# Designs tried in a protein design chat: miniprotein binders against q9bqp7. Part 71

Target 1, 240 residues: q9bqp7
Amino acid sequence: VPQNWFPIFNPERSDKPNASDPSVPLKIPLQRNVIPSVTRVLQQTMTKQQVFLLERWKQRMILELGEDGFKEYTSNVFLQGKRFHEALESILSPQETLKERDENLLKSGYIESVQHILKDVSGVRALESAVQHETLNYIGLLDCVAEYQGKLCVIDWKTSEKPKPFIQSTFDNPLQVVAYMGAMNHDTNYSFQVQCGLIVVAYKDGSPAHPHFMDAELCSQYWTKWLLRLEEYTEKKKNQ
Below, E stands for the ipSAE of ESMFold2; O stands for the ipSAE of OpenDDE; V2 stands for 0.75 times the mean of E and O plus 0.25 times the DockQ between their complexes.

## First folded at step 6 (miniprotein)

Design w20 (at its last look DockQ between E and O 0.02; V2 from the best seeds 0.00; counts 0 for: pae O 8.2 > 1.5, placed apart)
Fold by OpenDDE base, second read of step 7:
Structure w20 (fold): chain B 240 residues (1-240), chain A 103 residues (1-103)
Amino acid sequence: as target 1 above (240 residues)
Amino acid sequence: SERIKRLEELAKEILRLVEELEKITDDPLVLYLLDMAELLAEFALDAAKEGDLEEAEELLKWAIEYLEEAVEIVKKLGVSPEIIERLERVLEEAKRTLEELRK
């Protein structure tokens, strides 16, 4: 049980989106400060097993590709991910804020992959927006807040080269999503609350993306795990 | 060696268990744990082929730990008790096999 329990949901916020929802998605810039990011917390609190696996994978990749080849591979993966997120931001942004849609960004297997998910996405509230949990002292940059099949969700978009129903590449994705939810629900920059999460795994080959929907109950379960990771991080930092 | 063969067989059994668990749940956390178990079992196979039996055993130990956690979560998700009992039996057999190999 977390020592510093804090609710994921804010009882002071209504579950009903206020009718005054801004027509334009929020895009709060991430301020670099002393406050740890969700990603940093998760990375610094990986298990010894997880660290070992990642290191072994890295070593194997370096053995196969060489050091320069591995750097190139990593850079390409990063670039593909970035382009995918930029394309999604462009698609999900209102027409009036449509930056010149680079048509080339839209011609990706990943974008094709998520088309069936995008049909069920509406009511976009935030895109690439920073969240801060003032009490728990962490920050994050969420990909999207929107309605998925009529439920308001924090949506996290992931890319995979291999169609796997399993999110192999980002093991702590559910923790990341609930961390963003909890922060947003208690961030004064947001007037609404989210109760659901959605992880979407897009595939490079354009095969249908896999949606992992997280209801309020599942989010609460992962929230407890997130709090434990945050406490572990805090303890490690006090001992440094 | 007989030990290498047994480690390889155990790794294959773990992979089969992963596949069975993948069929019964779409829970992202369980799927993560299964992916970790799969990767560890694959690395154990590689280690065994390289003759690093100690590393293979350690990797299989961790794979089993991830599977144990996965099964515990699946229990909470309301999966059929019959399926759970079968999975637990396979998992216990895997644990026993690993213990025998460490001796």
Scores: ipSAE 0.015, ipTM 0.296, lowest interface PAE 6.7, mean pLDDT 85
Fold by ESMFold2-Fast, scan of step 6:
Structure w20 (fold): chain B 240 residues (1-240), chain A 103 residues (1-103)
Amino acid sequence: as target 1 above (240 residues)
Amino acid sequence: SERIKRLEELAKEILRLVEELEKITDDPLVLYLLDMAELLAEFALDAAKEGDLEEAEELLKWAIEYLEEAVEIVKKLGVSPEIIERLERVLEEAKRTLEELRK
């Protein structure tokens, strides 16, 4: 459907782990310039319908929480997400915890929520690592690449505070995952191939996290949708 | 028309501000708010070009709300006064543009 189609998987790469497994996961720093990030592309190509739906949700929340209450709620959602990602990076890194304060953060409800998922995660290859698609000209910062139940996955950690989920992230989570996957599969900083995705939704109260596994076929379907969003972003910027 | 030109300039100013701030800060909330403001300003411009000034006004009002929230968060984070001044200048420009649309 997209005019500038490009394959998500790299036929020159293997999804089998190398015998020499590195002891430290890759962490390539993100170098931002004029090349757009995955999150920016997705946010800047929201449909008018999606924007109006988001605004309706916002007004409903403001009616319930008040203006200041909504601002506090939004700030807290982003702060908790950041802390959750930092804690997971510490847990999954073979490096010893850097600070004693980090140990206290590791006891949060979100971390309790993902314990059963972490039992099935092994062979960590990358953590908080930059990816760039040189041909399609986009960048991203992925959370984690590791084996989940024996399958190498791009893993995206999400936080959710039921019953009021942050609807913007809900819309595009699979697109983020496949965008990172396609970039990594064609990024010279990486040598392996990822064909599966995993979105893990953790809960503040410690309720068991929900894993949403994406097999290769599903990833290919979402990849086509990502390519359409990327084309829309490129056309929009060309016309500005 | 004058109103279309002002709205187009505003959208470009917001875009430039977002791009500059993304190079300076990695705070996900501030970047989210600024990206939403830019998107809404572009939708407002599109509505104005289609002759729907009422929709353009509503969309620009929403863009202003996101800019106001970004200013509040940046002040709370204790970032440099220069960054706060840039955000406040763009916010003031947006409010002036809204007043022009209402005329």
Scores: ipSAE 0.288, ipTM 0.699, lowest interface PAE 3.1, mean pLDDT 82
Fold by ESMFold2, look of step 8:
Structure w20 (fold): chain B 240 residues (1-240), chain A 103 residues (1-103)
Amino acid sequence: as target 1 above (240 residues)
Amino acid sequence: SERIKRLEELAKEILRLVEELEKITDDPLVLYLLDMAELLAEFALDAAKEGDLEEAEELLKWAIEYLEEAVEIVKKLGVSPEIIERLERVLEEAKRTLEELRK
């Protein structure tokens, strides 16, 4: 249990956006500053097990592809992820004309993979939007806030290639979601809060994406784990 | 030695459990946890074969921790109670074996 527990939910906020909210999704710009990002905190607090396994996985990949091949593989994975997120932002935006101009972006296996998920998504409230936790002093860039099957979620989109397992998808994916959720719920740029999360894993070949829904209880459990990681990060930076 | 053989058999038991869990779910969080457990058990098997008993025990402890988390998630996915009960029994026996070996 963390020494300085802080609640993930804000009792002073509604969990349902009102009609007075803007009709377009929020897109709060990410500001460069000195406070750490969610991703930085998680990367700097990986367990010995995670570090060991990632290093061994890298060694296997380098043996198979060569050093230059591995660098190109990882660069391509990042590029495909960025393009996937750009396509999803375009699809979920209310501006239909802009979506029609970028047909090549919309033609991908990853987009086909998530089509059945997108049918259950509505009420998009935020896309590629910055969040900041004023009290705990961390920042993030969330992918999407929308309703999934009637429940307002922080949604995180991930890409995966098959058939080789992608072990860079760490235990930390749920921590990332709840960290964004906690920050959003305590960020003055947002007038509402979110109690559920969704992680969607899309596949390059168009196979149906796998959703992982996180209800409020599960989010609270992972929030505790996030607070421990943030505490660990803070302790490490004090010693520098 | 007997300890080396028992650590090798425990690592193999863990690998069989990983394989069984992989057959019953496509959940990405579970599959990630199983990949971690599998690699740790494989490295533990190598350490046991080389006689590094303390390293093998540490790696197996980590593998079991990942498996425990995986089973808890599988329980929430609505897998049948019979399968869950059997998985928990196998996992508890693995934990008990590791505790005996650390004595």
Scores: ipSAE 0.014, ipTM 0.399, lowest interface PAE 7.2, mean pLDDT 80
ESMFold2 (binder alone), look of step 8: mean pLDDT 84; pTM 0.844
OpenDDE base, look of step 8: ipSAE 0.015; ipTM 0.255

Design w21
Fold by OpenDDE base, second read of step 7:
Structure w21 (fold): chain B 240 residues (1-240), chain A 103 residues (1-103)
Amino acid sequence: as target 1 above (240 residues)
Amino acid sequence: SERIKRLEELAKEILRLVEELEKITDDPIVLYLLDMAELLAEFALDAAKEGDLEEAEELLKWAIEYLEEAVEIVKKLGVSPEIIERLERVLEEAKRTLEELRK
C-alpha cells in the first residue's frame, strides 16, 4: 500500500464534460524544472527483471546488428515514433490550426494502422500537452485527451513492429497513462476530468492497431502501482 | 541446488513448448507471443545460473502467461483439438511445477 496515497480522480471536478467543447485542443508547454517526469520515474524504478530483460534484448540486438547497426535501429525507431506523433497531432488538430500537412507524414503504415481507431476518436481536448501533479510533484507530456467511443480518455499512441494484442504486453504504458490522468485531474490548467485511458499500438505494416481500453476500475488499479513507483523513486533520490 | 536444476528443466520445457507451437502456426500475433515466451525462458535460465531464483521464477511465470495467450489464439485459429489438448496439458504441468517451486 502506498504510504502517500492520493486519489487518481478529483472529487471537486464534475464528471460531466463541460458542454463547451473547447474549439481548440489545449497544448500546454512542458516546463523543464527539477520536477521528475513520469518517464523518468518509470525508467528509474524498473524492476531488476525489467532491466535485465531490456539489457539482454539490447545485447541480442547488438549481436545481430552490431553496435552501429543498433544505434541506427534505435534512431530510426525514435524518428518513426516522432513522425507518427507529429502526424497524429496534425490529424487531430482542428482544420484552422492545421499547419500544412506534410503529406509525406500521413503516408505511413502507422497512420494506416490507426485509421479504424481514429474513426472512434472525437472531442479532442488536448494534444501534446503538459500535465503537472502539484501535490505528488511529477510532470508529464500526454499525447492526447479525447473521446474514444464516447468516453473521455487519455490516449497514448505507441508504435510497434510486433503485435501487442494484450495490455500486459505494453509494459509500463498503463502506468504512464494513469500517471497522466492523475496529474491532469489535479492540474489547475485543466477544467475537466478523465476517468478512462486508452493505449493504441500502431503497427508499421499498416495492420489494424490494437486499442487497449482502460476503464476507471483498471485505471485505479494501475494508479496504486504508479504511486508505489513514485514512492520508490522519491526514496531512491533521498538516498542519493 | 535441486531448485536451480528444476527451474532450468522448467525453462527447457517451456522452450520445447514454444518450438512445438511455432510448428503449428504462422500467425504473427502468436509468433510474437512465442518470441516473448522464449526470451523470458532464456532469461530465466540465465537468472537461475546467476543464483537469482526469485527472478527466474517470475520470468518463467511470465513466459507461461504468454504461452497461455498463444494457446488461446491458436485454439481460435482452428488447430486440431488433439494438439491443443496436448499443449494445454504440458502448459498445466509447467504451471504446477512452477507453483511447487515457489513454495
Scores: ipSAE 0.016, ipTM 0.291, lowest interface PAE 7.0, mean pLDDT 85
Fold by ESMFold2-Fast, scan of step 6:
Structure w21 (fold): chain B 240 residues (1-240), chain A 103 residues (1-103)
Amino acid sequence: as target 1 above (240 residues)
Amino acid sequence: SERIKRLEELAKEILRLVEELEKITDDPIVLYLLDMAELLAEFALDAAKEGDLEEAEELLKWAIEYLEEAVEIVKKLGVSPEIIERLERVLEEAKRTLEELRK
């Protein structure tokens, strides 16, 4: 159990899906500073199992693709993911001009993959936006906050293709989602309450994306695990 | 090489359980956990063949942990109680077998 427990949900905030505040910005840029990011915390506190699995995966991929092939593969995965996120930001943005200019991005297999999910997404409240947990002292950059099937969710978009998925980017997805959620719920730049998460895995060949909905109970369970990782990170920094 | 044979049998049991779970749900987190269990079981077979029994046992332990997590999620997805009971029994048996081998 975490030593310094803190709640994921903010009791001072409404959980009503239509409590939208026009003064809340859609996008806040991430400011670089000494405060650790969610990604940094998770990277520095990987379990022995995760470290070993990652090393084994790297060895296998290098044997299969060669050093240069592995580097090209990882670069390609990164680029495809970036383009997918740019397309989604364009599609979900309320700016008509932006949507019209991004016609080429709208025709990828990944975008085709998520069409059935997008039909259930509405009420966008944040896109590629920075969050900071003022009490627990960490920052993050989340993909999207919107209503999915009527429930306000932190939505994380993932791309997947074969050979084996890029393991580094698949570790701790639920922990990322709840870390962002807890930060947003306690960030003074936002006024709404998020209690649900959604991880969407899109496929390059256009096969239907897989949504994983995380209800409030599941989010609370992963939040406890996130707090343990954050505690471990803090202790590691003290012990040099 | 009774120990190698027993480790190979356990790894195959784990791979069979992965296949059965894959037929039950399309939940992406469960599928991720199953991919990890499958990969770890395959690495365990490689380690056993190379004579590294300690590594093989550790990898199978991790594979079982991923399967335990997958089963817990599946229990909440409205799968029949009979199927859940069977999955839990098989997983408990695998766990027990591994502990016996690691002595």
Scores: ipSAE 0.007, ipTM 0.313, lowest interface PAE 8.9, mean pLDDT 79

Design w22
Fold by ESMFold2-Fast, scan of step 6:
Structure w22 (fold): chain B 240 residues (1-240), chain A 103 residues (1-103)
Amino acid sequence: as target 1 above (240 residues)
Amino acid sequence: SERIKRLEELAKEILRLVEELEKITDDPDVLYLLDMAELLAEFALDAAKEGDLEEAEELLKWAIEYLEEAVEIVKKLGVSPEIIERLERVLEEAKRTLEELRK
């Protein structure tokens, strides 16, 4: 159990729309400051096993592609992910049209991969929006908050070149989702409550994306693990 | 050479166990642990082929630990007792094999 436990959900909030809610999805800009980001906390608190596996994967890739080839590969993966997120933001924002965006984005395969998921997404509340946990002092940039099959979720979009998402995904994706959720639930820029998460892994070849739904109970379990990682980060920071 | 072959066979046994567990559950926590075990076993196989027996043994030890965690979770998911008993037996055999190789 974490020493400084704090609840993921805010009893003062509801997942129901209020008349005071904005008519357009929120997009709060992320500001650089001394407060750590979710990704920074997770990167600085990886287990020795996670670090070893990532180093081995890197070594294997460098053996296959060479140093320059590996750099090009990682740059391309980053660029593809960025374009995928930009396309999804455009698609989910009702104010934008396809004619205003890159005409070839829908032909990449990743967008085709998520079509069956997108038909079940509605009621978008936030897109590419910053969150800050005012009490626990961390920040993040979430991809999307919307209803998935009628349930309000923090949705995280992931890309993978192969059907096995582990090769491209981080070990800590569920922790990332619940960290954003807990921050949003206690961030004064937002008025609603999110209790569910969704990790969507899209495939380059257009194969159907895999949705990993996280109900409130599962989110609470991962929240406890996130609090432990945050405490570990705070202790390491005090000793640096 | 014989020790290398035994480590390779143990790594392959662990990979087969991962595949078996993947067929009985879609629980995301279990799948995460199985992905970890699979990667560790693959790296152990590479280490064994390169003659790094100490690294191969350590990696296989970690892979077995992740599989033990996975089996504990699937017990709580209502998988049949017969399947759980068999999985636990295979894991215990793998642990004994590794222990013998390290002595």
Scores: ipSAE 0.007, ipTM 0.276, lowest interface PAE 9.2, mean pLDDT 80

Design w23 (at its last look DockQ between E and O 0.59; V2 from the best seeds 0.00; counts 0 for: pae O 6.9 > 1.5)
Fold by ESMFold2-Fast, scan of step 6:
Structure w23 (fold): chain B 240 residues (1-240), chain A 103 residues (1-103)
Amino acid sequence: as target 1 above (240 residues)
Amino acid sequence: SERIKRLEELAKEILRLVEELEKITDDPYVLYLLDMAELLAEFALDAAKEGDLEEAEELLKWAIEYLEEAVEIVKKLGVSPEIIERLERVLEEAKRTLEELRK
């Protein structure tokens, strides 16, 4: 149990649209400073066992691809993830973008993979937007807040190639989502409440993406685990 | 033990390199590599203090490998050649120190 427990949901907020809500999705820029990001907290609180599992996977991949091949594979996975997020922001945002760039981004197998998910996404409230938990002192950059099948969700878009490139991002995906959710629900830059999460895993070959829906109860369970990781990070930082 | 002290000192040098690199880059992939190097060096420091020299050496080897990848990427960004040359020199010294300590 966390020593400094704080609720994930804000009882004074509603998930229903308000007439005063912006007509365009919010996009608050992330300001980096000494306040830790969600990803930093999660990476710095990995267990020794998780680190060793990651290193064994890396060694197997190097044997298969060679050192240069592994480096190229890893950098390409990261680059493709970035391009996937840019394409999704373009698809879901009313912002102006160059047609030729949009066409090239929209042709990827990852975008084909998520088409059936996107058909169920509406009412976009935020895209590539910064969140800060003022009380718990952490920040994050969430991908998307929108209705998925009628429920307002924090949506996190993931690309996947097997074997999994980053073991910590795989294990910690639900924690990342609820961390953003809790921050947004208590961030004065936002007026609505999110109670559900969605992790969408897209595939390079265009095979159908897997949606992992998290209801309010599941989000509350992962929130407790996130608070424990945040507490662990804070304790480690004190002992620098 | 003299070897324990030298492993601890090497781990601390690696942590200083991580801190310096974090100040000169915002590249998300490089930051990921630096976070891994930091975590591995912290585990190595703990292993050295517990007298597990073989584990400390293995963890430091991995930390250095992540730093090497980070420096290679940073070289291709808009960073001063003077800074890159210094980082490469310190990293090469760290590699040599580790090889001298390993059996």
Scores: ipSAE 0.041, ipTM 0.547, lowest interface PAE 4.9, mean pLDDT 82
Fold by ESMFold2, look of step 8:
Structure w23 (fold): chain B 240 residues (1-240), chain A 103 residues (1-103)
Amino acid sequence: as target 1 above (240 residues)
Amino acid sequence: SERIKRLEELAKEILRLVEELEKITDDPYVLYLLDMAELLAEFALDAAKEGDLEEAEELLKWAIEYLEEAVEIVKKLGVSPEIIERLERVLEEAKRTLEELRK
């Protein structure tokens, strides 16, 4: 049970975007500052058991591939994920032309994997946009805010093959989404709020991606767990 | 007891290196490596204070490995070469200190 509970939704905001809102998706720049990011909070609140498991996995990979081989493996997984996100931002941006897109970005199996999801995505409101929760003092960079099957969502794009040095536990993916949602709903750069989340897991071989929809009730449940992680982070840093 | 103090001092030096590197880059992958080094060094401090020397040494070894990769990447990004040369020497001394403590 969190000791400093705060609501995920802002009662002063509509849950529907204004039709007169900007025609170009928001892209608020991320500012370097002293408040922690969502990913830092989640990484710094890993349990000792999770850290030892991760390090044992890393050491086994190094044993099999060698140190240089492991660096090459990690770089390739990171590059594919980066290219996937870049391609999605380009595809979803209304100001992009085909000549401004890298053809290699569009030929990824991950992009093929999400095509059926993208047909259900409309009304893109934000892409790769910074969010800040001024009261709870954390920041993030969300992937996308758009309607999915008529529901306005914070959408998080995931590859099925994840770079382990970046990886948070997949258990943490819903916490990441609701943390972005809570920050956006209390960020003065945004005039609207969002009550739903979507996690899309894409596959390297082009198999249909798996969407994981989170309604407002499920988001509220994960929000409580996020608040606990944020409290853990804050308490650990009080004495530093 | 003297080894415990040496391990605590090494962990604190690693934390200072993390802070210094955080000031000169905003590259997301480097920041992730620094965050891992920080977490591992904090766990190593706790282990050293509890007298678990083998755990503290292993945690510090992993923290140093994350810092080594971070420095390599920052060097390739062309950020502050004179600062990087200093950090490389401090990091190499940290590695030698840990190797001597593990003998």
Scores: ipSAE 0.581, ipTM 0.826, lowest interface PAE 1.5, mean pLDDT 83
Fold by OpenDDE base, second read of step 7:
Structure w23 (fold): chain B 240 residues (1-240), chain A 103 residues (1-103)
Amino acid sequence: as target 1 above (240 residues)
Amino acid sequence: SERIKRLEELAKEILRLVEELEKITDDPYVLYLLDMAELLAEFALDAAKEGDLEEAEELLKWAIEYLEEAVEIVKKLGVSPEIIERLERVLEEAKRTLEELRK
């Protein structure tokens, strides 16, 4: 049980979208400060076993691709992820804010992969927006807050490549989503609350993306796990 | 033992280098590399304290590899040559120290 329990949901916030939902998605800039990011907390609290497995995988990939080939591969994965998020932001942004859609950004297998999910996405309230949990002292940059199939969700977009989609923290993605939810629900910059999460795994080959919907109950379960990771991080940093 | 102390000192030096690099870049990929280096160096400290010297050395090796890549990328991003040269010196000293400890 977390020592510093804090609720994921804010009882002071209405679950009902206020009719004054801004027509424009929120985009609060991330301020770099001494406050750890969700990503940092999750990464720094990886188990020794997880790290060893990752390093063994890296070594195997280096043997297969060579050192330069592996560097190129890794760089390409990061670049593709970045471009995918940029493309999604462009797609989900109101048309008036659409800078000239770089048509090249839209021509990706990942974008093709998520098309069926995008059909169920509406009511975009935030895109690439910073969240801060003042009490628990962490920050994050969430990808999207929107309605998915009529439910307001924090949506996190992930890319996966064949044959080894070992993007580092696929296992911690639910923790990331609930961390963003909890922060947003208690961030004064946001007037609304989210109760659901959605992880969307996009595929490079354009095959249909896999949606992982997280209801309020599942979010609460992962929230407890997130709090434990945050406590572990905090304790680790106090002992340094 | 003297070897344990030296491994701990090396791990601490790597952690200092991570902190310095974190101040000069906001690149998400570099920050990822730095976080990995930090984590590995911390595990190396723990391994050294537990007397698992071989494990500590391997972890430090991996940490240094992440830092090498981080410095290379930061260099390409146009960070001040003076800062880069300083970081490269510290990194090279860390590599030499590790090589000495592995003998």
Scores: ipSAE 0.394, ipTM 0.749, lowest interface PAE 1.7, mean pLDDT 88
ESMFold2 (binder alone), look of step 8: mean pLDDT 84; pTM 0.845
OpenDDE base, look of step 8: ipSAE 0.017; ipTM 0.358

Design w24
Fold by OpenDDE base, second read of step 7:
Structure w24 (fold): chain B 240 residues (1-240), chain A 103 residues (1-103)
Amino acid sequence: as target 1 above (240 residues)
Amino acid sequence: SERIKRLEELAKEILRLVEELEKITDDPEVLYLLEMAELLAEFALDAAKEGDLEEAEELLKWAIEYLEEAVEIVKKLGVSPEIIERLERVLEEAKRTLEELRK
């Protein structure tokens, strides 16, 4: 059990979207502060096994591609991911912001991959928006808050070259999603609450993306795991 | 060396166990654990081929730990007791083999 238990859900917030919800998705800028990001917490609290696997993978890739080839590969993966997120933001943004749609961004296999999921996405509340958990002292930048199949979710978009049919194959992504949920649910910049998460794994070849829906129960389970990771991070920082 | 061959065989056995578990469950948590076990077993094979037997053993140990957790979850999901018993036997044999190789 986490020593510093905090609820993922805020009892003071209604689960029902208030009629006063802004028609425009929130885009709160991420402020660079001494406060750790969700990503930083997760990266610094990886298991020895996870670190080993990643390092071995990296070494293998360097052997195959060379050091410069690996740098190029990494840069390309990053760029593809960035372009995908930019395209999604453009698609999910209200029509008035559509004037700057680079049509080239929409012609990606990743965008094709997520089309069937986008049909079930509505009621976009936030896009590329910062969240802060003031009590637990972490920040994050969430991709999207929207309704998926009528349920309000924190949606996290991922790109993969390999099939990830299972939520667990997404590694720490479920922890990231619930961390964002918990922060948003307690961030004063947001007037609503989320109870569900969604991880969407998009594929480069345009094959149908895999949606990994996280109900409130599953979110609560991963929230406990997140709290433990956050405590571990905090302890490591005190000992440095 | 005989030790390398045994480590390779153990890694292959772990991979077979992963495949068997993948057939009996669609549970995402189990499948993650299986993916980790698979990756670790593959890296163990690579390490064994490179002559790093200590690393291979450690990787196989971790793979087995992931499989143990996977089997425990599958057990809770109500999978056939006969299947579970078989999986547990294979897992115990893998553990014993690893312990023997570490001596």
Scores: ipSAE 0.021, ipTM 0.444, lowest interface PAE 4.6, mean pLDDT 87
Fold by ESMFold2-Fast, scan of step 6:
Structure w24 (fold): chain B 240 residues (1-240), chain A 103 residues (1-103)
Amino acid sequence: as target 1 above (240 residues)
Amino acid sequence: SERIKRLEELAKEILRLVEELEKITDDPEVLYLLEMAELLAEFALDAAKEGDLEEAEELLKWAIEYLEEAVEIVKKLGVSPEIIERLERVLEEAKRTLEELRK
C-alpha cells in the first residue's frame, strides 16, 4: 500500500457531456518545469528486471544489426511512431483546426491496422493535451480522450513492428494510462471524469490492431501501482 | 543439447499461451506477464546456447516468477479450466527445466 494514497476518480465529476463542454477537442500545451513527467517517473523507477530486459534487448539488437544498424532501426521506429500519432491527431481533429495534412501520413500500415478501432471511437474531448496533478505534483501529455464503444477513455496509441517489437514501448503502458487519467480527473483545466482506459497496439504490416480495454476496477488496481512508483521516485529524488 | 531443446520448447509453449489468451481476454496484466516470461525464456535459451548456464538459470528463475503471477491472475478470470491447467503445466515444465540447468 502507498504511504500517500489519493483517489484516481473525482466524486465531484461526471462522464456525461454537458452544455459547458467545449465543442472542439482540448489541446493544452505541455509546459516544461521542475515537476516530473509520467514518463520520467516510470523511466527512473523501472524494476531491476525491466532494466535487465531492456539492456538485453539492446545488446541482442546491436549484435544482430551492428551499432549503426541499431541506431538506424531505433530512429526509424521513433519516426514511424511520431508519424502515426500525427496522423491520428489529424484524423480525429475537426478540419478547421488541423495543420496541413500529409497524404503519406494517412497511408501507413499502422493506420490501416487501427481502422476497425477508429470506427468505435467518437466524442473526442482532448487530443495531445497536457495534464497536471496539482496535489500529487506530476505532469503528462496524453494522446486522446474519447468514447470507445460508448465509454469515455484515456486512449494511448502504440506501434509494434513485427517480428521485432520495440520492447521499451510495452513497458508500463497501463501505469501511463492511469497516471494521465488521475491527473485529468483532478486538473482544473478539465471538467469531466474519465474512468476507463484503452491501449491500442497498431501493427506495421496492417494486421488488425489489438485493443486492451481497462475498466474502472482495473484502472483502480493500476492506479495503486502508479502511486507506488511515484512514491519511489520521490524518495529516490530525496536520497539522490 | 537436451537443455537447449527444453528451453526452446518452453519458449514456444509460452508464446502459444500468449496467442491463445489474446483471443479470450483483454486483461493487459496477464498478457504483459506472459510476454515477459516468453522473452526471458528466449534470453535463457540464448545464454544456454552460448554456454552460460549460470545466466540461463537466473533468467529462467525470473520467467518462473512472471508465470507464477500470471497463474494467480488467470484463476480470477472467467477462462476455461483447460487454459488454467495448461498454464500450470507450463509453469511446472519451467521449474523442471530450471532443475535440469542446475545439474
Scores: ipSAE 0.015, ipTM 0.412, lowest interface PAE 6.7, mean pLDDT 80

